# VHH binders against Uncharacterized protein MJ1408: the designs that were tried, part 3

Target 1, 350 residues: Uncharacterized protein MJ1408, of Methanocaldococcus jannaschii (q58803)
Amino acid sequence: MSREANPFKKMPTILMPDELMAKALRRGEKVANEMRQKELPWLLKARFVEEHKVRTIASVVADNLQKVIDKTPPVRKLPKFYQEMVEVLVGIDDFKKSMGAFKWASELVRKLGNEYARKIRKARTPQQAGKLRKEFVGRVKSILEQIHPEMAFVAVAREKLKDLPTFKDLPTVVIAGYPNVGKSTLLKKLTGADVEINSYPFTTKGINVGYIGEIQMVDTPGLLDRPLYERNDIELQAILALNYLANLILFIIDASEFCGYTIEEQINLLKEIKDLFKAPIVVAINKIDLVDEERVKEIEEKLKEVGIEEILKISADKDIGLDELKERLKKIAIKEFLKDKDAENKELEC

## First folded at step 8 (VHH)

Design u5 (from u1 with T103E)
Fold by ESMFold2, look of step 9:
Structure u5 (fold): chain B 350 residues (1-350), chain A 126 residues (1-126)
Amino acid sequence: as target 1 above (350 residues)
Amino acid sequence: QVQLVESGGGLVQAGGSLRLSCAASGFTFSRYEMAWFRRAPGKEREFVAAISWEGGDTFYTDSVKGRFTISRDHAKNTVSLQMNSLRPEDTAVYYCAAEIGWEPDEYLHTSYYDYWGQGTRVTVSA
């Protein structure tokens, strides 16, 4: 149950009714051909062949449906991040209802297989045995068509969920701030050039993941870089899922305002993020090489007025203040990560 | 009529490279998991590599990781196995296999696949 692996990567392909039926019939005929090689009287051989064909078809269909259930994690047991993603992308209730349909169909097909196998054992002619097997196949096909909508739903759900990002179970810092405040430059300086882009809902830029030793750094272009009031409820839920990932938020202020946003606008975004997230916030005042010290102090004063106590002054371009920032991020992120780990362990004990 | 036809086998010196190809016909290629298995003299078929029907997920047995690369071409209905840094232990008949969809933990077993090619022989000399 590690946060380091996407729990939906193990879901098997969801076959549509015709695909699953064709696979089952193929396997059934293979078994029938093997059984025909037995030296048995004509009627007994017909019964034997048709019975094993029915049992094989029933098992292939029922086991396929059951395996989808078995390989799909129970949503309520997932880390909160993935629970929220299932709701946003698919809908938890519809997903659970569809799993119920798979279980119902699997159990019914297995029951019918047993019933028809028993009838075939008592067939009085080879034609009666064959007719019973054909009737069984028709009923299985009908059951699969009845759950076709649920099969299609789960197939779409699988495609959406198997591509969810995988995060390591490490102290995690989420970076926020308007575009062009220096987030990408800072991330590269702190972690090196090897960042990975992961998909995330409602951003075509993805999210960038990099590392400082054992600290996971997540840059959020398109997510935490514009006013949150512009988001609809579904988009906001996807953004808020980051609460379950972030141990610390690093907010970047462009002291020069060359990013195109005033300090007031940047602080307003900071206040929105502070209201929506539970993680502590560190603010880095970037581009201090482009403004005088008096201006930086004014910005620092404004940040303290809104309740920010962890403030660092840096220039990513000039490598000013980055070592202190790196050490401060590590200290706070590790502290918060260990605190969250202790809370998770106590919750599991209950 | 389903058909899998392997090609590209032959004799190669240790440390050399070889590229196997498997042409598939008679089924909807884009829905099928494709795999390579091999049978060394006197042994049973063993899993070598598989590639998902989307083409993004690949799986390898430990002894070939980093040396072999499986790929597929949906336009040509082929799957390929690029074999680099070949060793005498890689000497075997290599088989292409196919089955609809993907199932975790099952794709590495011969019983998972209903369709098989006739095999192509690879010999790696010391």
Scores: ipSAE 0.630, ipTM 0.871, lowest interface PAE 1.1, mean pLDDT 87
Fold by ESMFold2 at other seeds, look of step 9:
Structure u5 (fold): chain B 350 residues (1-350), chain A 126 residues (1-126)
Amino acid sequence: as target 1 above (350 residues)
Amino acid sequence: QVQLVESGGGLVQAGGSLRLSCAASGFTFSRYEMAWFRRAPGKEREFVAAISWEGGDTFYTDSVKGRFTISRDHAKNTVSLQMNSLRPEDTAVYYCAAEIGWEPDEYLHTSYYDYWGQGTRVTVSA
């Protein structure tokens, strides 16, 4: 099932020219040995053996290249999240160019296979049949070396894309905030189940995915937990791809500052997240059990000054405010998800 | 010279366990998909399990899911099949197979693999 959920996991291994040629020659010789068992006159056997060797080599090479094309999803038909990941990780135009090279080579090898097989059937000597097969093999090697850069590019692309996370098509809440503000504890409390860890670019911790009924909750340790000026442009694009995933951002503030960051620092990160994301933001002021109500009110007022309308006061550790938070998240995430679905339908009506 | 050598077969009673091992040489092990197939008496070889060349993806036939575990060790160039909760219908000759790379839906078929071991016999008594 995981292989079906990420369409890039369906991509076959990309063989390099020498690997593919060696496989093709191995298969060709196997077929040639089978044909040698036929009881035929000397010249006719030589023609038959060499013809089938050529046809087999051509098929192994051409079918391998075509299968890469057939098993690679068309990028333009992917959800926009995956389209952005392809652009960030490999480059869409180079990816498409490389698929074109595979197509060209596959078709040319198949054409040459048919042409040389016909020439071999007319060979006047076994030596001529063997020479024609050697010429064909040389031509195939040359074609594969010509597309070697594209083969190498696609191999690297496959390695980068095959481990991208799979997200269900559900209302999605992305959790943000500094380390140790209580994100993972809150996720576990809200979902009531173990979360799955998935890979994501530029974090070694992966991402945590859990569910509140039909709501997909995503925690992104290492991504939305430090200032953006610490990231290069490519990393920022990977973070921005979350715009295509998130229907709602849940930002966690640690009222106690025990996380190691001041309220000002936490609000500055919130402002950066607000500028990056199109989704509405709900702020949860966590750890209210560790501070007095005056402090929580001060934080709430600062949040309102920066434009935050949805503010919840919670303690994940003490199970305070979690039911209201859960219901608020569901309501907003579902509303935004349905809004996005309606917008997608209008795009299709051009 | 490519060589696949299975070991670890034998006689075991139902409910027991065996660990099969396959030592590989003569090719770049890290580039090859490795698989186990089995042939029960009077039947064709059938797919049991496969593991990708990077070790991240494993595949099992339905009848062995949850009971068998395939693993590979790139330092030792070996593939293992841990077989738990064995049943009489698991009785077969077990074969290690290898092919360069990985192709979806093709790895289930004997014709996909060019390299095969000699097989190791597993007998599960009632």
Scores: ipSAE 0.635, ipTM 0.875, lowest interface PAE 1.1, mean pLDDT 88

## First folded at step 9 (VHH; from u1 with G55S)

Design v3
Fold by ESMFold2 at other seeds, look of step 9:
Structure v3 (fold): chain B 350 residues (1-350), chain A 126 residues (1-126)
Amino acid sequence: as target 1 above (350 residues)
Amino acid sequence: QVQLVESGGGLVQAGGSLRLSCAASGFTFSRYEMAWFRRAPGKEREFVAAISWESGDTFYTDSVKGRFTISRDHAKNTVSLQMNSLRPEDTAVYYCAAEIGWTPDEYLHTSYYDYWGQGTRVTVSA
């Protein structure tokens, strides 16, 4: 299984009008100097030099704008997770409108380049050829200034979007629960290797990603480890984007309460996560080695009252119950992943 | 106009370290991609490392990853290349280069950059 990069990391730098124009003029003058080396009659040389300068400037500007379009994934073709993140971070309609402005400007600059190159070939004097080239440059500057707001918008969008995490298109389990309930220890035990840290909006801790064969395991420190009332609207929208990633939620309960949260507090967080996500939830009651069986049964009863049917009893530290948990996670995550793929395919057929 | 002047080259034994510096002047914009290239005896110039002047994002060719560190210093207007664990195959003239903007794949090529220094010689003895 391959790991795909964040599609927005391939976006080139979005140059502003003065930056792009300065680059184009510099490249145009370089070509002009090369053309001046040709042995040609005075008027023919002037036409030749100015024509190639115009064609080079047009190409540098138009190609730069087109490369932004070509290297930016169309939002409608992105996985839903990335579509939601584009909406949350920048706004899909404004992003699409701005890409349209780039395309319009690129095509217009290329058209003008061709038109002015033809006019220069018919110039009657070197001064007329130079005047036509200066006129062309002024027209290009005007076009770039017209789309300056869209260029600035896309530049900001690029900076926001290039830091989005990369996730494989695999059955995915998202781990939730209060801090210190054993999430990190469990992730390491289940995946058998060092986890990879990925950036995610609104957390400096990142997202930890590991694998059980073809199952992508995601731990979300700072995201699904505290109550919703501590979240602002934008933060909640970024958390809700995880609905398009998660095929299964694994919620970890610390039976011992040594994590610093009561069972009631942990179950209240579980209820919030359950309401937030569409994916089914498996609850793992962790640290069962630190409490008696009656306490574990009490916790299990409370979970059933909340509507949780998939309950596993484990100790990550003592390697208790991990094989059964791994088997259940794989089975459910793959089932839900395939169900989501079938639904997606049916929608596409229409 | 951008001007680049390299310094810090010299002779060093294998396993040693050397720090190259590139003094930059004439920046009219903030979003230059800065790069080090090198030309080994009998070979063409090859990409070594790049850094975005504004953001600090870095890129390295595979043969130097983990051994070389590119950095920039806005206060001194310099880009540096810290070269550790040097090998005889690192022997080359090292060139500082600059161009406005970053474009995937294209930044690896000498033709992407319009501004170049004159180079500084690094010799790594066995």
Scores: ipSAE 0.665, ipTM 0.885, lowest interface PAE 0.8, mean pLDDT 87
Fold by ESMFold2, look of step 10:
Structure v3 (fold): chain B 350 residues (1-350), chain A 126 residues (1-126)
Amino acid sequence: as target 1 above (350 residues)
Amino acid sequence: QVQLVESGGGLVQAGGSLRLSCAASGFTFSRYEMAWFRRAPGKEREFVAAISWESGDTFYTDSVKGRFTISRDHAKNTVSLQMNSLRPEDTAVYYCAAEIGWTPDEYLHTSYYDYWGQGTRVTVSA
């Protein structure tokens, strides 16, 4: 009932050609040593030992490659947030091509293993059996070297993708605003002590995820807290991926300006985020306990001029207005989440 | 050749603590998964904990979470298992194991690992 967890956390370690071949040869030799203990005539023993060595090496290599495929989610079936992150961090086409190379190599190694095992069963001398096994090993090494670039690519991709945040399939509110406007205090007050910090590309501060019942709250320090025109194309793409996550944007304004930014600067950032995101915006005017009511009304009128319809007046530190804010966030986020779910179902039906 | 040597076993009272150590030699340490397994009398080996040598990522069986801590020391080439709040059910021979790479779900099985120590006995009395 939930599509929880970073889908890339289950990717296995990607072994390089020499590592995988060494593992396969080690296990092949263990099997060969066990088989040498059998009491068999000289030629039959050679056939038996070499055949089992070939079958073991083929299985170790092919199964390892196939396991990478099986434990890697198909990108096209991922939620769009993760699809965009794969494109930004790695490149979807190169990732798909590399998975295809793993599949090709796995199938070819299994095919060759079966072929050489049959030839070894019919070897006329122990020397012929050993030669066939050595030929097989040489062919496997060659196949692995052919896909070495794809193995290296997937290894790098795994490291980049395994740290992506885990998001539940829930109504989601993304929090924005300049530093020190009270975002962290508010998030803690709304969600309680269970806020988790997760890494995210292009920020060293990570992201904070918390919950109000079934509402997922996401705070992105370092991403939505400065003018967006300063971002390069790749950084902007990472920020834009949040469009696929957010059902609602909560923008926090510091009425007191103690955050270090004027109301005009804060509203300018709001305008940039409004233009960037498709989700509706709720603005919370925070720290109202530190300014008079005239100032709060002035800020509210400026927000209405910008086109903001949903405005709440709060103090996170003084617990003012938080119950109303919580109820408003739930109502809008759930409505938008269900609307997006219905749109997704209609797209699939076409 | 690869060698794994466990130490630190002994007799302790329930609620006590014990620290196991596994010294590793004879291979390149990067990219290995290092694990502890245990065998209670009359039982098969079962997974206890694992750590990825390079990343430091850790994994625990449910019965030891919060009580046992696995750690590694790159300078000493050792993996340790700090066992706190010991119970009689923790009585077993504890084995250190190693294998290149990590594969989800498979790292829990003894067949995943080719390298094993000889074991160290832990006895927890009521």
Scores: ipSAE 0.670, ipTM 0.884, lowest interface PAE 0.8, mean pLDDT 87
Fold by ESMFold2, look of step 11:
Structure v3 (fold): chain B 350 residues (1-350), chain A 126 residues (1-126)
Amino acid sequence: as target 1 above (350 residues)
Amino acid sequence: QVQLVESGGGLVQAGGSLRLSCAASGFTFSRYEMAWFRRAPGKEREFVAAISWESGDTFYTDSVKGRFTISRDHAKNTVSLQMNSLRPEDTAVYYCAAEIGWTPDEYLHTSYYDYWGQGTRVTVSA
């Protein structure tokens, strides 16, 4: 299990107006039946029964709506990564407006329940008491129908958000590079068999999470393995949310070009990712066992020309250079993680 | 309107298995939380397992995890509890319960559910 649970898992089922009203009426009738058994004069019994029916209906409706609010995390208090995911998947402003509608309706139903209960206590006939309760029920139905769009919106939002990936608050390395450069082999060699697959927007392959001790390794198949400039705005937002996760980018170059992409194409992708991400980049030149040293040196020089300082030479298949890579990844990721934590603390101080 | 009828109880030796069934009538379930509770002699009813009718999400009390499996059958309008590796402490009357919607923590309590069956007795002999 993840260290940090998905905060949206606590959201209750969002009942639609007819469902919530039916539950409230059922509970109201149950209470009414209990009250009808009391030995009271007919008018007092009618008042008592209808008053308790109204109070029960009001409580069931208002408490249900309030509990959705109480069990939904305030978006602006979430880590920035999750804030961006809420924006991408549902829209933060619409989500906030819908929570406001729930609160408005909950408070109004509770207020009306108290008002109608007091009126019923003063009813002069059993028929008047029943009419007041029917009026109250009609008004509650109207309020629920008024917020029906917001209830539907939150129900959809709950389905999208309850399965969001959870990430540990650890130094995090995000892996990038074209398909077939050796990312999967490298991830397996570095982390072992305990890779967790999680859903992520705009990829059918999901997102792979593994660990090197306390270093969280994230592979993003379908996200950071193709040119990015042709993606639409919302896809780009989902990719850019990884900025709040990544302390370090590990970009994999296939020295052999057997992946199907030239070194120039691979470096162009690297440049796109460098432009999108704030985290430092380590480049691993992989498959060095399949090319001569002159070719590796040529690739290294091209990487230096584009501003890459951290370059490692490896073969994941042959276990060449992996210990040095692990050490370098840990050193940089931990340093950047602590640097980000210090920046967060300074913001809180101000 | 909703009516729940349990079946499948009986006597079984420790280590054995039973399958309980809960048939719903008078209404088809949509978006209901369906649950099994049990009451041992002299004790209060306690939560055993729940399943969300639409999604199939399941929940279990710790003492039955890995031994009991709750499932639903939309076509037959039934919920089942497969009980394996039975122990004498599983001896109880088992009740089927239902309520619309899932609410965290509250679904564990008997007061959460308005609809109940009459119970079916399970006896696990040593």
Scores: ipSAE 0.653, ipTM 0.876, lowest interface PAE 0.8, mean pLDDT 87

Design v3
Fold by ESMFold2 at other seeds, look of step 13:
Structure v3 (fold): chain B 350 residues (1-350), chain A 126 residues (1-126)
Amino acid sequence: as target 1 above (350 residues)
Amino acid sequence: QVQLVESGGGLVQAGGSLRLSCAASGFTFSRYEMAWFRRAPGKEREFVAAISWESGDTFYTDSVKGRFTISRDHAKNTVSLQMNSLRPEDTAVYYCAAEIGWTPDEYLHTSYYDYWGQGTRVTVSA
């Protein structure tokens, strides 16, 4: 099985104008030193040295800028999750504009390199050849300073985007519910493997990723564990990007209310998530070992009143109902994943 | 100008450990990629490990992953290569290298780096 990486981890270091120019000049002088060792008449040697210096500087600068473009996938071809994160963290339009500036500068530097190399071939004196090379270098410096804002923008964007979580292309279940309803215990019981912790914007806890075979389980502490109306626009947009990953939402209710939230408060959070997310929702009523059957039935009836059809009764601590929950999650998540893949394939054909 | 000086080479038994150091001078707040390469007799220099001076991100060739650890020390301006579980195949002259920035795949090649040390010899006896 292939391990997929965050597409932004492959972005090269974005050099600033002075850094890129210094590298280009260093490489140009190395080539110049090699050319000076050739047995050539003094004028021809001077022209040859300066021409190769110009061609080397042009290629180092132009190729560096082009590699940034080549190693950065077009945003519109990324999975929707990454598209939304680019918009939230940096802005898609500004990102695309900056890539256009890199392309413009790369092409212009290459054109000027060819132009000045031809002029140097016709230089009448070593002084004239050197003057042309100095003029070329000045033009390249000016071009790089002109795109300095875009270079700085892309450098910041790279730092923000390279740490985004990597998700496998698998059926995905996102877990939600108030703190202390048993989400962490349930995740560990269902996955059995080490839980991976990943960074995610606007939470210091990150997100936890685990697996049930080929089912990707995502727990979102600090994201889907308190009322969403308390979030600002940017935070909410980052949270809703998970909508593009989730094939199924698993909402956990603590039947005992020992989590510190009433059933009504827990159902109100469920309603917010149901209104904002497109994925179907399965509710697990946890801690059923701490309440009687009539209380569980009351909770189940309230859930049906708000439109929840998939309800499981479990105790994560006592290992009650977990096998049935696991099989139900797999069935629904795989179904929804395949449905989304079929829709995606039909869109690409058109 | 940037200068790189390696030290810490020597003779060691298979299964043993050795720590190489590379003292760098001529840069301070650098965004350099630092690397170790090695050259066995009759072979070309090959990539061993790299570390980004600014981020601390590390990269290793497959044959040394899990056995070698590259690290940096900003205070001493040094890069180190801790080599554990050494094998006779690790016998080589080890070179420190540096270049500004990181580019995927290209950092594996000697032509990516402009700055080189003179090397330190490591011999691993059977």
Scores: ipSAE 0.687, ipTM 0.895, lowest interface PAE 0.8, mean pLDDT 87
Fold by ESMFold2, look of step 9:
Structure v3 (fold): chain B 350 residues (1-350), chain A 126 residues (1-126)
Amino acid sequence: as target 1 above (350 residues)
Amino acid sequence: QVQLVESGGGLVQAGGSLRLSCAASGFTFSRYEMAWFRRAPGKEREFVAAISWESGDTFYTDSVKGRFTISRDHAKNTVSLQMNSLRPEDTAVYYCAAEIGWTPDEYLHTSYYDYWGQGTRVTVSA
């Protein structure tokens, strides 16, 4: 299976009870009409027609429910990023309970289909055969209504999960910093190509993905560009899921403060991100062409006081320092990516 | 109960454009998958394009991507197929089809759909 595709895009439409029952009855009647063309004695034809109608209805209903299960990835087998997103958007326990309801109903409908088919083969009149088929249909309708809440839950979950971003299984750098510090300009210059915009929960701006060779660069507008105290618990959990994606954080500081935030404010945001993420942090002091060297040194010393060891001085607009930044990002991201792969292997070994 | 009626077929020169329409009636649910299939002389029906009535999600066979556009109009209860850059190999009878719900891979096959129109003929001259 591909780690680079959204595993939920292959989920089929989740039909509601009345929709699924209508489809099953339509298919059953089509089969019944075809079977009526068979030359059989009067009672045997009635049994044959009703038996095949029951078997078709059971199959349509049970197969539909089973296909939802078969086409839905097991959550525990997903990459950890997707497991966390399922918890945030849907709730893993409720999702698993709902899949269990689909399985229960599918198996029960098959069982009833077999039972009623056997009873119909023993019917003494065409009227008795028809009555048995009607009873079977009533039982199927009841079963579908019993799981209606779970069907509705999965339908909502499907719509939420289809929009999850897809990421390549590559060393990944996540870019952070206040708005207007030059993140988008830097991303375009580092990647050399247009970035792709992807959906992400709790931001209407999505996320921007670009590449430096085999290094995946991710800019997160609306996520890591403001103080985190503004987020509710579920939004924070979605942000924390980025720990399973990020091998390295690139934090951008605007040395000029023209972004509208003081260096103190920018460093406070850096501290929040440092506390939330396990990945190492590289800080790029951007727009050094707009301030004197003494100011850049002051910022650098403040960063060292916060515990930042990797500091680069750049100007995205003037193409200053970008080659060294690229090489440093690649080196650290690849190193951390390989460490994460080793840790995953050890967890699987128990 | 569902009825599908195609229109808009005709004769067109290679490189030209044509717009097919499928008028739908009798739908009791809103979540139909609507599709166009075509049958060239001596061949079987083949998938061309599909659209989900509710969401507007679209799917195309590779040979028509970039040339054909499927769309729906809720006010008119129609699904349309805009065919541009037509080629002689696009000559076929075009059929509108419908079924409740979408299932991956299965939506490409004629057996997936219970409702069919009578077809509209498209002829593309060299």
Scores: ipSAE 0.673, ipTM 0.894, lowest interface PAE 0.8, mean pLDDT 87
Fold by ESMFold2 at other seeds, look of step 11:
Structure v3 (fold): chain B 350 residues (1-350), chain A 126 residues (1-126)
Amino acid sequence: as target 1 above (350 residues)
Amino acid sequence: QVQLVESGGGLVQAGGSLRLSCAASGFTFSRYEMAWFRRAPGKEREFVAAISWESGDTFYTDSVKGRFTISRDHAKNTVSLQMNSLRPEDTAVYYCAAEIGWTPDEYLHTSYYDYWGQGTRVTVSA
């Protein structure tokens, strides 16, 4: 599969009305100066100069507005992760309405440019040609002021959306569990030397992304490592967007409780995550080298009581059980990823 | 009157370094894309590097990545290009350019920019 980047990083700078008008006027005057060098009778030169000034101003304004539309992905065609983030951060309906305003203004400016160019060709004097160009400029300025709120909205939206993480379109495992259960150590051992840090809303540490071949592993420090009741509504929605990314959840339990949380507390967090995510869950019971076998069996039985069928027993520090875990994660994540791709194709064909 | 003035060009041996500077006057830098282009003898101007004044985001042509660094100085109203590990192929007249706003792909073209400096010559000897 082709790799993809955050679709919003390609959005251009959103110019405000005064900025865009000033740019258009600057380029219009440059073209006017070039046209004044033509060998034409006095009246025809005035018409030619003013006509090209109008056409240039119209093109600069209309093309700028259209480029914002062209370089902004249509929200409904985005991966669902990004659709949810647009709703959470800016609001999909307001975003679409603002793109409509850009389109309306771009089309109207082009129409007025053609109208005034035709009128200028019929001007009886150079003064009339200049007056028509000034009227055109005034109307363009009015149109830009009418959409000023939408321009400001899109500028703010661009700043919020350009910082969203970039995820590859790959089978993805999201790691969860309390702090200090061994998540980061396990991630490094499964994926190798370095993971990359990506920003994500509502975590100051970002998220850690690593790879096992073509499997994308995502560690979520500060997101899926504490009870969800501690989260506000916006944080919860950002966490729920991970449903559209995760093909598999890997939940880590610290059998020793040295992480500072009892097995009961860890299982309660697991239940919350199970209720929140539709992806299947694999549980890894970590630090089995620090407890006896009967304790591990007790934990395993409690996990089965809450409906967990995939349970692995590991020690990240002692390299116990990691090969089997890696193999199991790959198999399940690839299977779920392919199921999701097939379902997406069926929806498109409805 | 808007003016861009380059400085720092000169003669340097291959493997050496130079630092170019571009001083701007006649406008504020907010929301501008600032760029360096170069023209080798007999060739058209080509994109070298750019920096967005508002965000600090930088862009480089592939042949200079890792060797050249573009930077900005808010207090001095200047943009600089640090050129390390210079090669004879870097010999050119270097031009500073500016335009309001950033547009993907278009910022690579000379037609995107209305403001230009006079250029400063860089010669890299074998």
Scores: ipSAE 0.679, ipTM 0.894, lowest interface PAE 0.8, mean pLDDT 87

